VH-VL binders against Gonadal protein gdl (gdl). Designs and how they scored, part 18

Target 1, 194 residues: Gonadal protein gdl (gdl), of Drosophila melanogaster (Fruit fly) (p22468)
Amino acid sequence: MADIPATSEGSANTSEAVVEYQQPTPEFLQRKIYFLVDQLRTYHSELPENLQTRISYDLLTELANCVLNDGIFVIVKALMELQHETERHLIKIRMQAENEYEIEVAEWRSKIKDPEELRHILGLMKIKHTKKLHESDTKIIEILDQKVNDQQSTLQKAGVPGFYVTENPKEIKIQMFLLDFILRLSRLKYEPGK
Below, E stands for the ipSAE of ESMFold2; O stands for the ipSAE of OpenDDE; V2 stands for 0.75 times the mean of E and O plus 0.25 times the DockQ between their complexes.

## First folded at step 7 (VH-VL; framework fv_firastotug)

Design y8 (from w6 with heavy chain Y27F Y110S; at its last look DockQ between E and O 0.46; V2 from the best seeds 0.00; counts 0 for: pae O 3.8 > 2, grease 20 > 18.9, SAP .502 > .496)
Fold by OpenDDE, look of step 7:
Parts: structure tokens; C-alpha cells; sequence
Structure y8 (fold): chain C 194 residues (1-194), chain A 125 residues (1-125), chain B 108 residues (1-108)
């Protein structure tokens, strides 16, 4: 009865190094804010004077504070991608409508032998198609406008300063520039000590 | 398909004025695009002249600002350029071009994704 | 005004060659707001690259853009017969918008 020695399985305590996400120090955050504000000021200075007056320093400071949260960059990027997809989709729909007209015209040309009758039919088809395209374009605009509103609302809810739902073109323009600033900031790497 | 068609080119005398039109057709959302005029002298490079954005803000080349007027008629989906006090140096093919204006990305600054075929303006006595 | 200087002004190459064109800006181009265009004789320019490195819709993969700040590059990895044209860089970082003087790519 040979006592088989129980091999002590050494429990490799994989000390999961809890990478303590050391919360950035207040000093670090402050420096980062200054860096961001400085960048925003640079961007602001590149704008026409008439637009510079509409974007206050306070707004830029608020924006800098807001983007300390990387989540804002993620949101804006996601919105941008969605916008691009929507636009591509709408373009495809428009192209499809045009293609359908061409197909229909080709069919009529194949069926109708009398030139006068064909001319008449094609004329009617053109009118019908023009109307349809106009309606389609109107709908596309409506969709895009709604999307803008949704994006405004999303950013407002996320606490991004300067964003609110508006149809005012001048206000929308300012928001577009703010978005550009956010995107530009998202591409920057903040290095402490430089 | 987006199409841009320039018109109004031709022979003009020095000191005269030109008025060009650019008719847009196809998928065009007036509020989502910027419109520009660019010219090219024979055998030379490209020169940006003016842009109008969807909010009717207008931008001009520094050198030609006093002589240029860009405008649009949304109802006709047509862009216009007026250039006054014409000189021989203004002889060029004039292009209209569209620039995307994506809500979240490009803001006011963008390249030109669609161009017309251009219209030739010759300034000669 | 931001001046864009392209190099070279012209080059001769063969089909299959790698072609590189540089565009240098007199000032920093913010956010890499630089575009590249191809123009064939008697035709309007065609957008190739936007935002320094993004290919426009329908542009072949052999075209690529790179660069930031003041130095930008257009690369054609393998020159095709249809690529013999004049190429222009353009900045849209600041007003006024400006173009490079162009680079003519000729068949060797």
C-alpha cells in the first residue's frame, strides 16, 4: 500500500494586478483643461470675425470641461458615422428612383412602335417622374432635418454646451463649428509635461 | 446623378462684367452643401474665387473680393457669379463646384466633390 | 494666405511605377484639411483624397494620401495608363482656399 504523496498543487495566485485606475489628480485635470482651452482658442481664432463673436470664451471653457470625458468623443464619433450612413442610404434611394425611371422609359421604347405615341407617353412619364423626384427630395430633406434635431437632442442630453434643438440656421452653424472643434480635439493626444 | 452645368461664358471686353450661372441637378440638398467658383487660366493652375454656404454666408478670394459677387437662387437650384472690371488676366475656364457640408464633420471647411464642366470666359479687346 | 507648393512640378513615369507627389504648406494646415485632385486635359478636376488621407468615393486603392501640419503626400502605388494627368493639392483649413501649382504626371 504505497502512500502516493499528494502533490500539493501550488495555487498560482494570479494576483490580477487590479490596475487601480488612478483617478487623474486635480492638477492633471486642470492642466489638461488649460491645454484643451488653448487648442479651442486656436480653432476659434481661425473663424471669421462674425463667427468669433458668437462663440464666447466661456462656451469654449465649458466645452473643454465637457470633453474631459472621453465619452463625448465616442458619442460624437458615433453620431458622425450614423450621419454618413444615413446620407449614403438616402443617396442610394435617390439613385434607385432615377434608375426605375430609366428602366420604365426603356420598356416603353420597346413596346411602343409609333413615334408620336411614344413621344407622348415619354412626355407623361417625364412629368410623373419629375413629380416623384420632387416628392422624394422633400422627404429626404425632412429626414435629414429630423436627424439634425435628434443629434442636437443627443448632444444636449449628454451635457455638451452650446447644443440644443433648433432650426435656426445661424445657431446650427455655430453647433457645426463646435462639433468640428470636438472632433479636432478628439484627435489630439494630451501628453503631460509638454 | 449630381450634375453641375455652367453657362454665361464667352467673349467679353476689358472693363466689362461677366455673369455666370451654374445649374445644379440631381440629388441636391441646398442646405447641406457649399457652393464655390473656381477658375483656371489656360495652361495654369486652379484658383478659388468665392463660396456661398447654406446660410448665405459668402467668402471671397482676397485679391478679387472687390470685383466678385456670388449668389444663389434656391428655387432654381442655380449658383451665380458676377465678376466686374474684367481684365485680360480674368481669361479662364470657370468652374462651379460643390462641397459637402456634413453636420458633424466638415463644418465650413471641405473639398470639392462635384464639379461642372466649366465655361470659358475670354477677355479680349 | 496659405501657399501650397507641390514637388515635383512634373515627372515622367512608366505604367506600374510608384509615384509620389508632395505638397508643402507655408503654414500648418489645421486638422489635415487637405484635398488632392486629378485633372485630365479638357476636364474638370476630380476629387481623389480629402482630409489628407481619406479616399473619395470611387477612387481606386492605389491612390493614398498622408501627412499633417505642413507636409503632405499623394502616392500612387502602381501607376495605370489612366493616371497620366495633373494633380493638385488644396487646403481648406483657412480662408482663402488655395491650391498647389499642380504636378503633371507624364508617360515616360
Amino acid sequence: as target 1 above (194 residues)
Amino acid sequence: EVQLVESGGGLVQPGGSLRLSCAASGFSISSGYYWSWIRQAPGKGLEWLARIDWDDDKYYSTSLKSRLTISRDNSKNTLYLQLNSLRAEDTAVYYCARSPSYWLELAKYSGFDYWGQGTLVTVSS
Amino acid sequence: DIQLTQSPSSLSASVGDRVTITCRASQSVSSSYLAWYQQKPGKAPKLLIYDASNRATGIPSRFSGSGSGTDFTLTISSLQPEDFATYYCQQYSSWPLTFGQGTKVEIK
Scores: ipSAE 0.039, ipTM 0.642, lowest interface PAE 3.9, mean pLDDT 87
Fold by ESMFold2, look of step 7:
Structure y8 (fold): chain C 194 residues (1-194), chain A 125 residues (1-125), chain B 108 residues (1-108)
Amino acid sequence: as target 1 above (194 residues)
Amino acid sequence: EVQLVESGGGLVQPGGSLRLSCAASGFSISSGYYWSWIRQAPGKGLEWLARIDWDDDKYYSTSLKSRLTISRDNSKNTLYLQLNSLRAEDTAVYYCARSPSYWLELAKYSGFDYWGQGTLVTVSS
Amino acid sequence: DIQLTQSPSSLSASVGDRVTITCRASQSVSSSYLAWYQQKPGKAPKLLIYDASNRATGIPSRFSGSGSGTDFTLTISSLQPEDFATYYCQQYSSWPLTFGQGTKVEIK
């Protein structure tokens, strides 16, 4: 089909060879995991007692090991951005519906001069709008519930301890605290030797 | 867009009982938020009283625990606070407020991001 | 329980002044989970700052927060007439949630 010419570029090095591979020492990693476990135990101790009993110390150690490789922080931050964008989109749609209702009310007030006819029309519009908002809110909740399911599946597939797909509100609440712990760790600056 | 309206305040005798309501509009109280009651005595600071979570877990101020009950009715989109054995020190404005509990940092609104207007309770002979 | 102590308890200031309010915790507020609220007489509190330094939606840039550990600060860089109010700090890192006692900012 099309001939691909041989490249004529010859150089002693590529610019990519200047970037060195970064590998921390085993001693650094051991100190880092102890630091992370210490932080997680602090976060755990700050919870109400009923939640403390539901999050084991073994799970905290598993979380520390899981985030020792910063790849999990990248995944969690990407999920945060997606969830935030979804929620803002849903809020915008709901606000637009409220604004459209307000505009329709103003239009009818300008068009209908008989006060009794106007009250009747606005009453019917309010009932219809209330029903529409209820249906919209139900759909919004369904979308958000599916989003939680998708996030649980993503974190489970990434191997994050304590995450799995569930609809149980009590289990979802525990996962929210585990996610909070991961996010708090992601904001820390570890100082070796201290 | 989000609105919380407290009601049920007024004059009450010492030893009586108080039942406050918080009607929510613009969202469902069964969403993934935490719901608190907070009070403020005249000229004084804010005091947290109780919290009910979207999963129905309930938490109470240690000093008031024996006299408080928090509850909700999802069909009425309404939160409730009951305070028994009223004393003069219970005179305050009572607020309901919400705080975020959903995961994701960018969607998190920490602290109490929405408050009701408050309802005044006066405990007087 | 984490006790939050605000300083000063009250202050008088003029429009255009820089105002600084301090919140000191009895123990560390981990991850800087601390909020600031503004309250005007007869009104509910309004969230200004969360996570010590993030402005809530719609809050003017003259409000800023800083601090970590046990020491936190709210700064109003150029006081406006609408800023005369009482300000509260509140921590949410450690159960139970607690408030500072308040700082009243008065016009003079």
Scores: ipSAE 0.659, ipTM 0.841, lowest interface PAE 1.4, mean pLDDT 84
ESMFold2 (binder alone), look of step 7: mean pLDDT 87; pTM 0.900

## First folded at step 8 (VH-VL)

Design ax1 (framework fv_axatilimab)
Fold by ESMFold2-Fast, scan of step 8:
Structure ax1 (fold): chain C 194 residues (1-194), chain A 126 residues (1-126), chain B 107 residues (1-107)
Amino acid sequence: as target 1 above (194 residues)
Amino acid sequence: EVTLKESGPALVKPTQTLTLTCTFSGFSLSTSGMYVSWIRQPPGKALEWLARIDWDDDKYYNPSLKNRLTISKDTSKNQVVLTMTNMDPVDTATYYCARSPSYWLELAKYYGFDYWGQGTMVTVSS
Amino acid sequence: DIQMTQSPSSLSASVGDRVTITCLASQSVSSYLAWYQQKPGKAPKLLIYDASNRATGVPSRFSGSGSGTDYTLTISSLQPEDFATYYCQQYSSWPLTFGGGTKVEIK
């Protein structure tokens, strides 16, 4: 049965949720945000002028503040890993289709003796295979596009500035650069004694 | 199967305008994260990036050549066209078009130029 | 603009040798670096992307390493088909820039 203590006498449950950590000092957080903003401004300066205009310094400051929470790096890396796994799976599906086609062609070559009949059958198989690959590729693109929407939604819910669900190509481009900035920051080690 | 092929004149006179066409198949330049670039290589020299056009029709040019370059696409024909004005003998080079997909949307996640055309040699002389 | 410097500009090697080519960037490229192989009269072929990831169909003897400004392409046991010119390329900063190339020649 549920144990729900309604009194201030809840000491028995403290050991179940003990989290020992050291809070960062205000000075540490101030130095870290200066470091992050400086890095983001460097990345920003490396963009073409039209993209620099579309990504404001206010947005960079908001992004720096957001990634003070290391959990954001964990979320972004996890999303990229899930995307990578999905892509590996889809590649295997395509390779399987190619392998099945080669096996089918080999079977027809061994079974049909008449050269004219064999040429006709193999021609039909090639047409069918080409159509199947095209349909498979279309499905792969649709799956990857859906993953973009899922990532946009996840990052928006996590409070990452600049992220929201959109199918506008120019807005997706800005989000791709913001994602790149986050990934670059995740590869840097902040050394507080520098 | 992804293929790209360059076409254009083999010989151009100094001061004339060069127009090169890249015709491709096996992908669409409407796909988010996809872009096509033009890259040249003078005989015996290094590769030099010239221009790119993105899926969203944004255009980028090498700053050293920006005033001479125009890039455009015709999505219905699967073509990308590069125009370069005021040709000079130093522009003699093999011109390539190459594809680069986005790093997280595309199947293989290639971050460089994963497919190239065979190249077309352009000689600039009088 | 990020300047990419390759060392050496050329080298002579024998089949079976370990070959190392270095690429130095004038500023950090955050591992957004690719390596290409170009055989005489042919277009470049992508070998390595993201500094260390081998492209599809590229033999395991090719490996990339490095971070920040310093990157290396290694061929662990050179084969006859590996005699070519190799180029590094950064895609971290606009505009895109290539190294000057390293020609691997038969000794």
Scores: ipSAE 0.396, ipTM 0.692, lowest interface PAE 2.4, mean pLDDT 83

Design ax2 (framework fv_axatilimab)
Fold by ESMFold2-Fast, scan of step 8:
Structure ax2 (fold): chain C 194 residues (1-194), chain A 125 residues (1-125), chain B 107 residues (1-107)
Amino acid sequence: as target 1 above (194 residues)
Amino acid sequence: EVTLKESGPALVKPTQTLTLTCTFSGFSLSTSGMYVSWIRQPPGKALEWLARIDWDDDKYYNPSLKNRLTISKDTSKNQVVLTMTNMDPVDTATYYCAKDQYEFLTGYYRSFDYWGQGTMVTVSS
Amino acid sequence: DIQMTQSPSSLSASVGDRVTITCLASQSVSSYLAWYQQKPGKAPKLLIYDASNRATGVPSRFSGSGSGTDYTLTISSLQPEDFATYYCQQYSSWPLTFGGGTKVEIK
């Protein structure tokens, strides 16, 4: 990054430094897109035959053009971080439920002296806990499904080719591979001339 | 709670076909992003990935063993089956089934988050 | 196929020691790397994925680092329950490949 000092005049007699960004050359962009397309074709070659047919070379070219702007990598990484945060939150909720159950069991063990009465109470507690875990798991699935829809919508609005809201497993598979391709590209260092 | 359990013969004679079944619970192989793999480990040696099947019935095989391996699933029974032909004493190993890590954004290549206990298969006459 | 080489093949350490295990890939795996712990007679347990992310329930003393071809698993303060063999695994390219393992023995 270059810094070019400049001054402004308008009876205020102020001075300030300005920064200018050098725009990529057409030659650089052309080399970069060739590199991206070549990488995507390598990833495509590793796909099962069924998916090779469904992910066209035209789609790969559109994806290469899309990720030419590094902003797409930022969006995808942000979505991945949000996914990890959501998963950590859900794990914490489930762990809390398990911990509360163990505490409750320990309290009953210390309170009830009769072995037969204690077994009866612990049996009821286990039934209650199992029902609570089932309800929690159902809610977790709903949250995860909604997150996938949100991710699909966000990527569609960002103009990423191949993305739209869908619950079709075959279409979701294509989108998962496209996301994998984007993440792989984001981890590569572009080396001009190589 | 996710669990996987392998089952199959403990002893196989050379040239026979091995059939192993993985029975799982806590997830469905009809759910997008779910994968089940088979991995083996000869006594005292490193792990070797064998095959993978996904929710859409796409199959992946280790190229070194591709001609000998077939993976299939029965979604209604929550089972994945591996067959391996022409068994040889060098195929003696503990065979594991494992679930691949599920995550929409990075699910395709992610690591194995749950494993079965393994089943020992000895190939001997 | 991507070849994964682990160093050392075995080591002995005392409780409280810092243990470092290295995994070298024959070509870049772009942080698509996992670490597993395997105790005698048991299935492997996932410790680290994506080079540096701890799996659920894994103690904070375990950490992963590295990029490109060079990756490291560190145990900051070895505990008795850490006696095990550790394996790295790449998932950048098919077929999936594992390292030869590093056996950690408690002194």
Scores: ipSAE 0.346, ipTM 0.690, lowest interface PAE 3.4, mean pLDDT 83

Design ax3 (framework fv_axatilimab)
Fold by ESMFold2-Fast, scan of step 8:
Structure ax3 (fold): chain C 194 residues (1-194), chain A 119 residues (1-119), chain B 107 residues (1-107)
Amino acid sequence: as target 1 above (194 residues)
Amino acid sequence: EVTLKESGPALVKPTQTLTLTCTFSGFSLSTSGMYVSWIRQPPGKALEWLARIDWDDDKYYNPSLKNRLTISKDTSKNQVVLTMTNMDPVDTATYYCARGLWDYKFDYWGQGTMVTVSS
Amino acid sequence: DIQMTQSPSSLSASVGDRVTITCLASQSVSSYLAWYQQKPGKAPKLLIYDASNRATGVPSRFSGSGSGTDYTLTISSLQPEDFATYYCQQYSSWPLTFGGGTKVEIK
């Protein structure tokens, strides 16, 4: 709505010291929403054609309103850091298993003198190694699936539009794009008058 | 969709060499952990593993048939080829190719191709 | 080579029956064991891996158990589509070996 005229309304003395307030005005928030929606529409336009139809402009507008609360960026960044750490840990586990396998193979090559016996042992070692990698990969996929479920739950509780617990791969893919949009917005600084 | 299909001659004479080709789609044999094996089954008998080729081109052969078998791959064509020398009537069987990822269980199989060894 | 022995070689059963098939290894296979189902004229299909884990899409009536040298495949309530030959396979030791098969026939 319209502002209250400063000079005729109020009981404050006109000689009172000026106090600086850092509160967002309705006009500032409206301009910021326009900026955020414009950025989201740009991100939307970068999607493949078949995915553009699955993310509505109404959803983008709701998302822009949601991220006016800076706390949402804090939550999303924290979740992305946890995901990145989990993925980094997965890579380290796989690399370590591969390195241990190469060391074991080298030890057998140095210890076994009979070529036929060595071939059989190395064949068994490869079978053992592939089994170990499969077990590791299966467990890590389970951990990643649980992390996705936790992310969906956390974002739903925070009131982020478009987030809810689902096992549907198509719906999960949409949520992944929405997370990327939010993360990209978090890297931007809104400057009034641009 | 993962598919495998065997091709080769239906009839082979004793002492001849058998060449079978497995053509696959829906996966790459350059993927870490991926492998293709050949398995055969004589009529009314058990399955017998013959050979395996891995993503790293490492080859495994059944010791009972080692000196008769050669396995190779062409990753660009999505093909695995098995060659078996000195065919004998006891080698009459349905020959399957099958894939796996990481361990030696077979999650997808071809339909099989019957090879009869007769004069 | 590890020898895999299946018992029985064949059995007759009716729809709704509980069927048990045994697989014995000549030495420990440390649960690196799979079960396959094969219908006449068809390729084998993976049912169970790592002794007790069901493959994707396999009905819950199929279960695997066992450790060391002794393994069992159980079908809790036999369905018409379950009449087939079942094979166990070890992947603990090279070369890979299969059992002789168990044929489940209509009574």
Scores: ipSAE 0.000, ipTM 0.421, lowest interface PAE 17.7, mean pLDDT 82

Design be1 (framework fv_bermekimab)
Fold by ESMFold2-Fast, scan of step 8:
Structure be1 (fold): chain C 194 residues (1-194), chain A 125 residues (1-125), chain B 107 residues (1-107)
Amino acid sequence: as target 1 above (194 residues)
Amino acid sequence: QVQLVESGGGVVQPGRSLRLSCTASGFTFSSYYVHWVRQAPGKGLEWVARISWDGSDKYYAESVKGRFTISRDNSKNILFLQMDSLRLEDTAVYYCARSPSYWLELAKYYGFDYWGQGTLVTFSS
Amino acid sequence: DIQMTQSPSSVSASVGDRVTITCRASQSVSSYLAWYQQKPGKAPKLLIYDASNRATGVPSRFSGSGSGSDFTLTISSLQPEDFATYYCQQYSSWPLTFGGGTKVEHK
């Protein structure tokens, strides 16, 4: 938006015109924060009970104040887009490994006529494939953990409450719900009479 | 070889309860989100519920919320759907399906690559 | 909830025909869309995920395209085993939602 809610006053008696946008009124910001807090409380009510106790209403109020700065929505959307691209890439790599395994199994079934030899070879291939998937999954987790770390650092530097670098899965999960809250708020348009 | 096998369907009376099971084999069950999807006779597919890899997160379609409970036993590779207060509108074949487990709550990137054969839940007239 | 609308509800086709099925989302789902094939009495089978990627073992005659809110599944040369009902599904937002289905049947 290039236009900020303006007061009805603002008579400037200068001979040279300059374009100036009025900052939001205190009344507008107060109503907007009430709207944001109300939305966040609705989102909070949808959380599992154990997470409801971990996310305080004080934190929700701080988050609402933070997102009065629309720049926070831009940052969060960019981070989520990057994570989505990374996850799509990783899933495709994993599916390729599964496809290659099925092709190899089919090839061995067509080549080996003796049932006992086939059982032995397929058993070895299953062991090899299971090990390869485990290694792949471990690397995927490492990449996702690094992405989470990058998100935590970026949001902490931006001053978003509730974000800090942590390897605790429960804390990471809470931060992911907070990211979802921010994204949901970003899809809403606040109207002054709402 | 990945397999999902549902059981527990049958003929019930409205208002009663039924528990469905889905037994998984051929993959590391504890690493996957798993889902229930249903299909009324002659109609389309409807997503019902999902549960995270560790059982900590559950999500339900509005039509079943408060009546159905999804759970899993990772030691036995079994997914459950406890169906309480059954209604005629719950008549359907119930399928279990898997999706990947990642740090996001939503299973955004995979689709359901494997499905069970389904188990029918119907009502006597 | 995101509503998925498929068109047509049914199509009559012959072996060798090009069949096109469309799917429209009530809001943008980006590329988070899958297509499934279901034969009578059987479970659905994943054909396409992430709008355009073929699942394992799916023949090359199946292709998906589109992004945002408009999507298309194309079967370039219909085979006898392709007579089935096809469903689109968005996985961009909870709850997950499916289209109403498109039945591809014999002329």
Scores: ipSAE 0.014, ipTM 0.473, lowest interface PAE 7.5, mean pLDDT 81

Design be3 (from be1 with heavy chain W53S D54W G55D; framework fv_bermekimab)
Fold by ESMFold2-Fast, scan of step 8:
Structure be3 (fold): chain C 194 residues (1-194), chain A 125 residues (1-125), chain B 107 residues (1-107)
Amino acid sequence: as target 1 above (194 residues)
Amino acid sequence: QVQLVESGGGVVQPGRSLRLSCTASGFTFSSYYVHWVRQAPGKGLEWVARISSWDSDKYYAESVKGRFTISRDNSKNILFLQMDSLRLEDTAVYYCARSPSYWLELAKYYGFDYWGQGTLVTFSS
Amino acid sequence: DIQMTQSPSSVSASVGDRVTITCRASQSVSSYLAWYQQKPGKAPKLLIYDASNRATGVPSRFSGSGSGSDFTLTISSLQPEDFATYYCQQYSSWPLTFGGGTKVEHK
C-alpha cells in the first residue's frame, strides 16, 4: 500500500495522430505540477533515511517541471529497458559459469573414491573457479559502470535535474532513485477532474 | 565454491547485546548486497537488514530498526549484525544471504542465490 | 510494505503428483518474484527467480509463472526429495517480504 499503483496508459492514437492541440492553461499546468510534486513527496518518504536529506524538495519541484515534457519519459524508459536487458544478460552469463563449475565438481566427486585425493582436487577447482568468477565480476562491473556513465550523460544532455556524470557511489545511488521516481510517474495518468 | 558461514549465535538474556558474523568466500564479496534473514523456530522467513555492495548503504526491517546495526568489512569478507536491546521475539536462526547488486538496481535481481547455514539466537528462561 | 500471501499453508501429496502453490502480492511486483525451497534443518535454496527462470541446478519439474500480483510455482511430478516448505519473496520494493510458506508433506 505504500507503493502507488501503476496506471496503465491508454492506447490513444487519436491525440498523437492529430497535429493540432490546445496549449495547456496555467491552471492545468499548476495542478499537474502539484499532482506530480505530491507523488514525488510520497516516493521521497519511502527513501532510505540517509538519502532523504540528499534529495531536496527543490529538486523534486524541478523534476516535476522537467517531466511535464513527456519526451523525458520516453528517454528514461528506453534507457532503463536497455539497462534491464544488459543486467539480465550479464547475470545469465555468471549463472551459467556457476552451473558449469557445479557440474565439474559433481564429475570429480563421482570419479575420485579416495577422500583425501578428492579434497585436494576440489580445492584446486575452487581456486580456479574463484579466480574465474572474480575476473568475470570485474568485467561485469566495468560494463555496468559504462552503462551508468552513458545514462548520466544522456540525461544531463536532456536537461534532467539531478543528473550529471559522476563516479561517486552515493551520488549514483541518488540518481538511481530519481530514475525510479521518473519511471513511477511515467505509469500514472493525470486526471485533472478528480 | 561460494560459501557463507555464520557465527556468533548463542544463548542471551533479554535486553543484552550480541554480534553475529558471516564470513564469505569463493566470490567477490564487495560486488554483492548482503543480507540478514531470520526464522523463528517453526515459523517462516523474515528479512531483517541489508547492506549495499559499494557504499555500505543500509536498510532495516521496521521490527529491528534502531536496535540492530548491519556493517561489512570488505577487506576481510565479513558481514556483521550488531544486535542491541534484544527481545524474546528476536529468537531465531539468523541466515546470511547474498544477492546480485548493480549500480542501477533499486531492488536486488534474481533473489538470494546463496545462503549460509544459519546461527541460532535464543534466550535463557 | 508489500504483503505476500501464499496458499495453501500446507498440502498433502504423493510422489508423482502435480503440486501447485500460489503467491499473491498486495500490489504489483512486476516479475520481481523468487521462490525458495527449505528442507527441515537446512537453509533455503533458490528455485526460481524473476518469476519464471529456474536457478542453477534446479530440475525442470519446477516451473514458475505469473506477473504483476499473482504467481504460481508448479512441481509437475513430485519426487521424494521435494517434500519441503516453499516460500515466495518479492524484490520489487524495499523492505523485502516473504510469503508465509507452503509445506508440502506426505499423505
Scores: ipSAE 0.011, ipTM 0.481, lowest interface PAE 9.2, mean pLDDT 81

Design be4 (framework fv_bermekimab)
Fold by ESMFold2-Fast, scan of step 8:
Structure be4 (fold): chain C 194 residues (1-194), chain A 124 residues (1-124), chain B 107 residues (1-107)
Amino acid sequence: as target 1 above (194 residues)
Amino acid sequence: QVQLVESGGGVVQPGRSLRLSCTASGFTFSSYYVHWVRQAPGKGLEWVARISWDGSDKYYAESVKGRFTISRDNSKNILFLQMDSLRLEDTAVYYCAKDQYEFLTGYYRSFDYWGQGTLVTFSS
Amino acid sequence: DIQMTQSPSSVSASVGDRVTITCRASQSVSSYLAWYQQKPGKAPKLLIYDASNRATGVPSRFSGSGSGSDFTLTISSLQPEDFATYYCQQYSSWPLTFGGGTKVEHK
């Protein structure tokens, strides 16, 4: 199963929980931001050399300040969930088109007894299917591009540095890495004194 | 909000032609596959035909293939079924039905909304 | 074509009864199966899609189960408004096919 944590004191007197909320101290926030920047610098070091020069340490510092607000993690996770759901549906639509084509082929094979006539008909069906897939794929790309634009707009409005609406593939790739950084940070717990 | 209204049914003579219409409102008609489903009096449901969101792809039940033609006018939100060489066996209430999800966001071929139907019968 | 066989063709039941309707496909339809409710003189209404997902607004007493070739619709506690005819429909293969229907009648 998972390794036993080296340090944990959670077994001390926890029968009935009373949860108290206190506003974070300036010192706590300062230490947390240094922790986040340190993590982001580690992620940055894993990037290809050309991207390392395009993602500045100033941008990483701004990103760390932004994600001090845990609400940003909620927004990013929700957007990624919607993106994955959309991608799954689009894949299933393409699979359905392939399935429909196979059924049409099977139907013609059962009805046409003349081998030459069948060959001609199946040739036309294949041409029709290929054109249909190309048109479908074009629309799928348009929908995915719109979803990317919506995601960029949402993150820009939320004040996440490095995000803005763009169709430039190089800029989109940088934003993809920034999203990955945010998601990786969302999986970490900040524990003062570690 | 979402509504489908069929029209064009009536009493016809065998061998004649009839055109059914289905007017859609309350959703983006041009983004959905739509279908015709029929039901003979006192009998079960039988799928008849479907048309893709853009009108480029059509599929028919074997019993109507070559006699019926499905089409749509996305500018007017209307679905059509042209029925040629009508037979007594075509006696039924004809429903138009909408796919549950948009073509590009779903793979469901279940029908979340149906019209109230239009009856096609034959004179004695 | 995929043949859909429903059992029983009709069932007499009382309010509060548990009603089970079965649908069998002549070949696997995976989970691409829907259930509809139809009241006399009305259009069908979607109850269940993808074998087990309830459509919006459908009461929790309706549940679907099964995969492959064997499917079940269950009404856990029959209400007065549930007396109707129920149909299964596969959408794994063209042409789309429906079961013959199960009429749930008053005893």
Scores: ipSAE 0.000, ipTM 0.448, lowest interface PAE 15.7, mean pLDDT 82

